# VH-VL binders against Small ribosomal subunit protein bS1c (rps1), part 4

Target 1, 263 residues: Small ribosomal subunit protein bS1c (rps1), of Porphyra purpurea (Red seaweed) (Ulva purpurea) (p51345)
Amino acid sequence: MTKNNESFTHRNFAAVLQKYKYDLNLGDIVAGTIFSFELNGVLVDIGTPVSAYLPIQEVSSNQELNNFNSLNINDTREFFLLDYNVESRQLILSIRRLEYIRAWKRIRQLLAEDSLLDVRIKGFNKGGMIVNLEGISGFVPNSHLNNFSKNTSSTNKFIKLKLLNVEEKSNNLILSHRRALIAQASSNLIVGNIIEGVINQITPYGLFIKAGNLKGLVHISEINVKQVERIPSQFKIGDTIKAVIIHVDKKQGRLSLSMKHLK

## First folded at step 20 (VH-VL; from c6 with heavy chain S30D, light chain N33K)

Design d4
Fold by ESMFold2, look of step 22:
Structure d4 (fold): chain C 263 residues (1-263), chain A 124 residues (1-124), chain B 110 residues (1-110)
Amino acid sequence: as target 1 above (263 residues)
Amino acid sequence: QVQLVESGGGVVQPGRSLRLSCAASGFTFDEYAMYWVRQAPGKGLEWVALIWYDGSYKYYADSVKGRFTISRDNSKNTLYLQMNSLRTEDTAVYYCAKDFYYDFWDNPGAFDIWGQGTLVTVSS
Amino acid sequence: QSALTQPASVSGSPGQSITISCTGTSSDVGDYKYVSWYQQHPGKAPKLMIYDVDDRPSGVSNRFSGSKSGNTASLTISGLQSEDEADYYCSSYTDRSYWVFGGGTKLTVL
């Protein structure tokens, strides 16, 4: 350094630094340029004198993209300020965390808009169907699948769903096919109208009928009293019945029917 | 962390009333059916009442029908049991329980998560 | 209405398998798949072990299994351990929109 001759230049540079705040906090999103590869990550220029480092594991939520071939020197992009490493004196950056934050902002918007979604099926368990929406794992409970058959031939096919509930802290999405089907049919689902369907499930508390892809419940309280003594002895799976629509719960995708209100 | 905490138990005379509460946390309370189940000291389990996620349907054991009322306040994540005309036979630990299935629509579930119970003693 | 019948007690040695029966009628067990099983240690709340006849919730050991034949549901515990000593209850959702419990079975690990 040329100490004697640089005093005027250092004063001018100090004034410029004071005018441009380096107001960085953990959790900020900053622009930066990748300028050097290191053993397990890359160095990024974010416009500060503090070194900034992107570990290779912080490149993507997809582990297959966590390698040097997915990164280019001189690429400019946004990063999340994840941490500060006191030992290395470096800001620690993340693209993976930024993708996560932005994915959840999109998911919250889709929920607020009550959007009808085409979602890829990833698999099934005993409780329902597993899907992936924008890199976030989602679940469709069995009760929200209606008559959709769970089998391996459905994997990687698309299904129409709506978001039912989201819990960002637990990284949890609950979705509904039943709600999507009701929404698509809603102009034809008028309280007071008669629907015809086939009994496809008999329970102690009522009859479930299938009308096309729709599933409706005739609750035991909506069957004539003389029919209440034993539902399985009076009704059989496969019987065709007529019932009146008495309620449409669009939020949960439920169709409530009655055999007491015919005509 | 899913938790159910009962309160409101105590010692009362026959013919009197008690109100039990069950505070729920760690799950979306308004999406699940809820139960009351009781156990007399040294005896087995007895189902008492069931309420659907939105309170639209309520069911009671014959032994308590007409005397007990189940209710819920989804804004406070709280389940209630109003017990009127108490009898000595009602002496038990009362548990609240959460249904196993998400919305209790087309599949009755099971008593998934239980509270630790609150003791009700009805004696002269 | 009909109650669910369980044996009052069963016993077994560590490492053995035991089966607890739960017998009802067509109205509570035979026609339906809503049988569940609960384990209860003294002074503690019951714990769900099996639902829908033969399914295990997350966190329950695969040593516990369920089955049904006719009007009888069964809980099988393999590889008995001392911690399995407890009361076991079956339950079913019935035609009259009621839950019923069996009388309970005390399992003793010898």
Scores: ipSAE 0.164, ipTM 0.613, lowest interface PAE 5.2, mean pLDDT 83
Fold by ESMFold2, fold request of step 25:
Structure d4 (fold): chain C 263 residues (1-263), chain A 124 residues (1-124), chain B 110 residues (1-110)
Amino acid sequence: as target 1 above (263 residues)
Amino acid sequence: QVQLVESGGGVVQPGRSLRLSCAASGFTFDEYAMYWVRQAPGKGLEWVALIWYDGSYKYYADSVKGRFTISRDNSKNTLYLQMNSLRTEDTAVYYCAKDFYYDFWDNPGAFDIWGQGTLVTVSS
Amino acid sequence: QSALTQPASVSGSPGQSITISCTGTSSDVGDYKYVSWYQQHPGKAPKLMIYDVDDRPSGVSNRFSGSKSGNTASLTISGLQSEDEADYYCSSYTDRSYWVFGGGTKLTVL
């Protein structure tokens, strides 16, 4: 009885390939040509005497696409070397695993390049907006939606987003609309310029100001040169105010405003 | 598997200082605001302090303002409360808590996940 | 200024519904959906039961519900069970005040 089936498979794979003097390892990406369909998979020629097989379950990450309709005899493409099946004496290939590896490579690259993305809205929950990017589920928190109105009729529409954080272990993406809006407006967001907007939220720590699709914070320390401990009662939601841009945090998508010296 | 573990509680004399720590795990610590909340023995809950996810702003209850300092080290996933000039009225179980909402900026939150608490006793 | 006021205790029989009130000024309860409710068993940390007036975190039974009318928020527990016996606190974070807790309500299940 085999204690570690994967270890046994790994040893068999190495012995088979070394016997035929091919420099291939499990986990490699190889080119192959589809030459035959079988009931539950396809046979692929990868340039070795050992048979290579793509099971139907390994065609796609999306279960609805696990069929042979996208595959044709004599198509040449890349496959992931997943395993070796001792009983059938076949190398086991995967497109599904290859798609997963490549999706996450693209995701990490998009994050590193701080790319502006056009992403389809999947839906909403109480905490924010749900999207899909490269087949991976993504979430935009309410705080990163700015003035975007959550409405079920917005499902399937596109929204400009940037990646904020990714976690491959949990298969999770966090995205931001407010970072995307700041990036799009960045040439016009100049420290020292005056912006006019409407108070759309009051908190103990400041006033949140809506100016078009942009949202900014007048922190309580920036309301008056004389320090105040509470937001003055004269400020109401719906009031129009003027404020000076004092900081643009492009990483977090935060617009900081000040009302000091605007008397 | 969100977990918060407080430490640093103990018995101290009035006028002394004590530093509490809260070790966080199971979530991306630097994306959430953090709180300290206390409960005197046999009494109700009292909010003590709030710190933004990046440490940029800190807020305190009037009862501790000027004596307590909240801080965080996002590289160590740790929240701190430095308590100076302790008084007998500061005797309580001190809880750290994670905010419910991501980043806190424009969305008032709630005390989502709490630690088990650490007891601070200030007695002559 | 007003604090959040809760009854000191409430009681109910298994299977009944009970309501715990939390009353304050308009700025403490009514200006934003900041009201949250916490359950605390003896010797334990509080647990979030309701946030934003009427929303439940994942894993909280639908027997717990929240509502607000005027300057009073309410926590309703339907189908009372023995494990619901605990202290319950409301809390508010409003447009001009940081977190305020109610004094707490001891729920006894008969």
Scores: ipSAE 0.415, ipTM 0.714, lowest interface PAE 3.2, mean pLDDT 84
Fold by OpenDDE, look of step 20:
Structure d4 (fold): chain C 263 residues (1-263), chain A 124 residues (1-124), chain B 110 residues (1-110)
Amino acid sequence: as target 1 above (263 residues)
Amino acid sequence: QVQLVESGGGVVQPGRSLRLSCAASGFTFDEYAMYWVRQAPGKGLEWVALIWYDGSYKYYADSVKGRFTISRDNSKNTLYLQMNSLRTEDTAVYYCAKDFYYDFWDNPGAFDIWGQGTLVTVSS
Amino acid sequence: QSALTQPASVSGSPGQSITISCTGTSSDVGDYKYVSWYQQHPGKAPKLMIYDVDDRPSGVSNRFSGSKSGNTASLTISGLQSEDEADYYCSSYTDRSYWVFGGGTKLTVL
């Protein structure tokens, strides 16, 4: 949501324009004052001889909010200069685009902070979980969903996640539940400690262990297998095993375990 | 756009060494396992090597084991294949490929994106 | 290294449906769902068409579908088009921690 700049006045804006001989370009963020409502948009004074117009569809990134209820006459706020309509001779403004820009800026900041995020679940697909962060659609791959059951009842609930990958240009936002869980448990995850868990998946390359809400991997190389290059058939899903923590990758949310170091 | 670009191919004599590189762009390189796959002229595809996202584990086809080394520099978004003791049967177009899934956990995925390939010719 | 078995060639007319089989052992196609299919046109790199037996990547035509029964995975191409003429390879991750490819199938559109 675009916050109104309460300190910004039309007078100040005009003064700034005059002082800096500001040439408006498409893509600029401009200040303007709403002065009239039309059927499909609002007229905005941006201090230029050319009228500016904010279409109703550009009021919000949320289609449900594309109405004039949040706008008032004489409101002064920032707009994104989107286009110029030659027919109407009006500059086309957008709040939606501005919100988008700010959303990504915030996301980049969040990435830099590497903080735990409360993120809204929007739904699920075959590949993972669809989420919303700052109005941007994000995705949590299955591989990063630790023991999370895809249930429709989880829709619109919040989940603790961490950012994994942020690509603004491609509008790709990838998050990780796995990273979040590791981060939350990090104080208890010490290399050399023994952890107990249940085998929940057997793969050619190792055993996945569920320890509480955490997922760990015992790589095949870390299984004490006498002369066998394959995972022994003695392991079954549901078996409880003990393993030693040999590595904690906080960045990727990976817990590496070993059964060889068990005394 | 996700892109892989192989380089380093050429003509070499048997017993010599060659190093291939694969430059990755358009995706978070250190999130994915990477592969080398080769194709001899007029022949099918042959998996060569796999390296985990962080380089922690490496796997090789029996045909190249002990001679080839897969490695990666995540800071440079680059995959490497060091080929030693080259043989005539190593003649092939060498492709680098990206795994479909993040990491290597749960599912090994598939060869999602391929480079254009680089030709290695081993001849006397 | 074991290889998956594919027919050397298959052919079909435009609009028809064809199926390419990929047969392995229990250590490869039989026990695991890590089966993928690739399309390769002459002089070009392979393209992923199907992964995890029956999943389709984004951008791949819904004319391509995958299935598995026992130790045999199958790629079906419906509504055959001239552009589908290519080599097709199946692949599988094995219990020996390596990937295997089929020998490839040349698809000719008549």
Scores: ipSAE 0.626, ipTM 0.803, lowest interface PAE 1.0, mean pLDDT 89

Design d4
Fold by OpenDDE, fold request of step 25:
Structure d4 (fold): chain C 263 residues (1-263), chain A 124 residues (1-124), chain B 110 residues (1-110)
Amino acid sequence: as target 1 above (263 residues)
Amino acid sequence: QVQLVESGGGVVQPGRSLRLSCAASGFTFDEYAMYWVRQAPGKGLEWVALIWYDGSYKYYADSVKGRFTISRDNSKNTLYLQMNSLRTEDTAVYYCAKDFYYDFWDNPGAFDIWGQGTLVTVSS
Amino acid sequence: QSALTQPASVSGSPGQSITISCTGTSSDVGDYKYVSWYQQHPGKAPKLMIYDVDDRPSGVSNRFSGSKSGNTASLTISGLQSEDEADYYCSSYTDRSYWVFGGGTKLTVL
């Protein structure tokens, strides 16, 4: 929230409201009609004797869209009452804030539904994938990307994801490709079934197996490791192995496998 | 802001037990592995224990194995260290730390954020 | 648990570059990329400076860099400043599924 350093004095705002006997509060959603364009914003009639002003910076949550192209004279729409400018004696409105509120509301609903989402890829960093959902920047950690290759050619494409964690207060949106893949394959993932895959990663604590688009873990406790031999000495990346599904964690998108329980 | 706050330290006699707590805030606690690391006075850092994000796996240093138990309550965003059969050599500042990566399942990370530490003194 | 080997102390003048070594084995530093570096000022908790051998967390100065060759990881601090005076520890995950620390290096800025 760009704290518009505009010297908002609650006292002055209250005084103005009292003078006109309007029951408006900062944070309210109000209806208004655009009636004039200015250089840096638009004037909005919200039914009060106090002029309302929408700064160009508050037109959209997307900075690239902070222009007047989407606004017309005599357009009536909802605005968020953001602030009061004492100097100009104007109420400051925001569409950006309204969009933000609505976006998070939608995200909360999506979280509750726990559905597969089509999400736009915005880019990549060292930690994972940057995505956009409902205008909010989200993040897919590397650990949740599974076997996805980070390629710049994927930018602006859509990927199936599931929500992992939502924190509105911190504006954090975490999503998971791994969860999505597990969800898509869930009907075929039955505990006790044998799957075949290729070792694609060896860690001190286990073997990661690629089975199709899925990633499973054979923890060291689920490997018949001869006491004297280390995992790296017994297995190589690229080896094909069979394993039994012992657990499917849909919440985290984890597939746990065992080589000990092979019948 | 990510914050870890240790508590439960104090002075105890050898053979006694003590339980440390680490209150976590500012991040999704149940998505990260957590650690205990200790530092004896004037000495270096020593890893003590690791617990996965869901508590499914726990690992201990040999020096504390069988005596210490790491646990977590994700509903309370709290990490614990139950210390039994305390020894004089267990005297240290105990730090809790957050793993750098989401879900220890893919990659071990690093000790990303540390608490301020809590002092445990084991003396006769 | 065998500790990683660090020099006990290093020193440099302001503006200089110094390197701290961390030597392990193939079971820790050699085979894996799970090497991290920590800065600790007196009476303070450690701070993560480098992870995964050469990656920097957000907010860490680009004066800090990491590298690895064989079983030895290195922390390089360029453009030394007085505030860099601290203890530095390396750490690595091992093939035995535990973390190990180096003995620590005291950096003095002259």
Scores: ipSAE 0.660, ipTM 0.840, lowest interface PAE 1.0, mean pLDDT 90
Fold by ESMFold2, fold request of step 25:
Structure d4 (fold): chain C 263 residues (1-263), chain A 124 residues (1-124), chain B 110 residues (1-110)
Amino acid sequence: as target 1 above (263 residues)
Amino acid sequence: QVQLVESGGGVVQPGRSLRLSCAASGFTFDEYAMYWVRQAPGKGLEWVALIWYDGSYKYYADSVKGRFTISRDNSKNTLYLQMNSLRTEDTAVYYCAKDFYYDFWDNPGAFDIWGQGTLVTVSS
Amino acid sequence: QSALTQPASVSGSPGQSITISCTGTSSDVGDYKYVSWYQQHPGKAPKLMIYDVDDRPSGVSNRFSGSKSGNTASLTISGLQSEDEADYYCSSYTDRSYWVFGGGTKLTVL
């Protein structure tokens, strides 16, 4: 019988393992061999005298996959060392946490590579689109949807996106369809070329035009060689206009246009 | 978390100039448009100026056009307002504010997070 | 002074609902499209309560709601509390006019 079982702590855990020359810390990724199935978890041998246990809720980040169908006795695989349960005197393992760590490693790589992604649509709110990337929820702001129609019929379909920003602490991803569209079209977007489009939005600072699935801005300073104070009233949503490409911002997914010298 | 701190306010005579600064922290400054908004003592709010996240475009209220210049230094996370030819009616608390939307392009915004304000008094 | 008209003051008792209106007056500019609402306590900076007519930022109580009908936007505060006593401003812009604020409404909680 072990003395003072009720006072066993994370500090005491390290002391026990040091006594037996095991160099393990909570948060480590460890190899283990599954040797017994229990009703609500599995027992795993990680090479220590302390029992290691994988609860059913720690099998997958997807709750629907929290079952033991993918696990076999004598399988060796990696586990995340999640916690120690003082009452049961067991090390608590997690595959769910390991999947989370690997998902974020991939997400950081995709951001660094500026990768074009095919991402599943989860739903919409008034601020934008909700998506799923590597099991992580992400958000596409309305300004980055670029004329994509928000319909519930699009749920579970795929959309081309690029990552804008990631925050692992809050489990947040921000993505852009606008950047993806510019990237896909970039070889055809040549500064100096004329583009024809339809006025889709009018703002105090310019005209937004749609050319196919691309959106460009004719800034108010670019409407006429003479500077104008307000967008002239003859411009209406639905009008077709011609403009010259003057800048392509691939990072932000912006297409800048000018009507000076054309009309 | 997100924090905006204005400075540079004070008492000046009509016709003189003053430069306000707004130090930003807690967000990616170069991804958001920034605003100046003012409030005369005991009066309502008045939009003054807007600058795009990259400084490419600037916009001003009619009351300050030609006298005020908004600018930003994204390497220092700092927004500026240069106020020239000051008038007594420019007396107000000046706030800087961050736009609500991630960038500012086809979704003209709202005044999301505000600084504490800095008082400018223009008097003879 | 602005193209957006608000009542100068409104009042209500704790637990009641009140509505603050914001009406555009310009006949030669399109309807104000993107309305936001701001709360300002005395001596403090304004706080964004509603954007895009009826959306709430994170951390704003669902007691605050926005709506728009024609050229009039409304801010409704349900379950009135003493901390709601403040000045409230609407703001908007149109396709061809820059941002303007309403004159402000002082809410008094009785």
Scores: ipSAE 0.271, ipTM 0.627, lowest interface PAE 4.2, mean pLDDT 83
Fold by OpenDDE, fold request of step 25:
Structure d4 (fold): chain C 263 residues (1-263), chain A 124 residues (1-124), chain B 110 residues (1-110)
Amino acid sequence: as target 1 above (263 residues)
Amino acid sequence: QVQLVESGGGVVQPGRSLRLSCAASGFTFDEYAMYWVRQAPGKGLEWVALIWYDGSYKYYADSVKGRFTISRDNSKNTLYLQMNSLRTEDTAVYYCAKDFYYDFWDNPGAFDIWGQGTLVTVSS
Amino acid sequence: QSALTQPASVSGSPGQSITISCTGTSSDVGDYKYVSWYQQHPGKAPKLMIYDVDDRPSGVSNRFSGSKSGNTASLTISGLQSEDEADYYCSSYTDRSYWVFGGGTKLTVL
């Protein structure tokens, strides 16, 4: 939040409120009625003799929506009391901040529910996928994308995800495609069952198996590898492999497989 | 910001034991593999140990295998290195480091963030 | 554990480009993309400069670039500056599920 450092004084605000004997504090959610449009903002009556002002930049958390199209004269709604401008002697209001607060409240609720979410894809970087949830920018690391191809054509589409990490104070929102896929397939993922898939990645520490949309790991300890041979000498990408499910980590979205337990 | 702080270093005699700790903050600790890397005075870097995000797998350099044990407490955001049967050649600054990628599954990543290091001196 | 091979030292003048090589084997640098480069100033902890052969972490100058050919990885520093004077280490993940470092290269800016 870009505090207008030039005119903000908590002391002056307190003095004004004391003078008029109003019990308002910065950070409060207040009801107000829009009564006038100005060039760069909206005047709002919040029941105080001090004018309240909603800057155009504070109309929405989405910059594209920072216009007056959604606001009408005589509209009554809630606002966040953001600041006090000493120069203009106006209380500064924000819808943007209010939306932010509500968004995180919703996200916390979603986290508690641990539900499958439809999330909009905003783009990609080298580290993963950029997404939007409830107006908050989130991130899906590559390790949690589970064979998802980063295509620009996917931008603005929706993808099923689950929350992985939520930190409001740092504005950190991490989601997982991997967790979502496991959740969707959970009824079919039973420890001890045999799964068939294709090797899509070979690492020094194991084989990654693609089974449908799922990704499983056969750790090297779960492979009958001759001690003298490298994994790449015994396996190739594209090989079809049967393995036993030995562990399903729903929290991390991890599927552990074993080739040793095959009877 | 991501921060790693090593502690537990000091001067010990050969054959003795020492336990190092690394306190992590500023990131989701249980989502990353962690490392110990050491550097002898005036020498290069040497990888010591790796532990997976959940502690399920541990790997060691041949030079420390059987003597050192890497562990972690995810509830405390702390990485440990138990060093037994210390030798003079174990004298070094010991760094803890965070892996670059979430989960060690897809990529082993790199040593993304390092602590300031803690000095271990093994001398008779 | 065989160390990766780096030149002991390299030097360059301000504004020049220099390259540091890191030679391994097929079991580390050759077959895998898990090559990283680190910068270390005297008395400081190493800093990650390049990962996955040629990727840069956020905040690292675009003057630093990485490449690989065969069993040799290379770090190139363009537009050399005095602040670039440091030790540089390469690292690679190996078939034995361990990391290996190069011997380090001292870069001097003349």
Scores: ipSAE 0.598, ipTM 0.814, lowest interface PAE 1.1, mean pLDDT 90

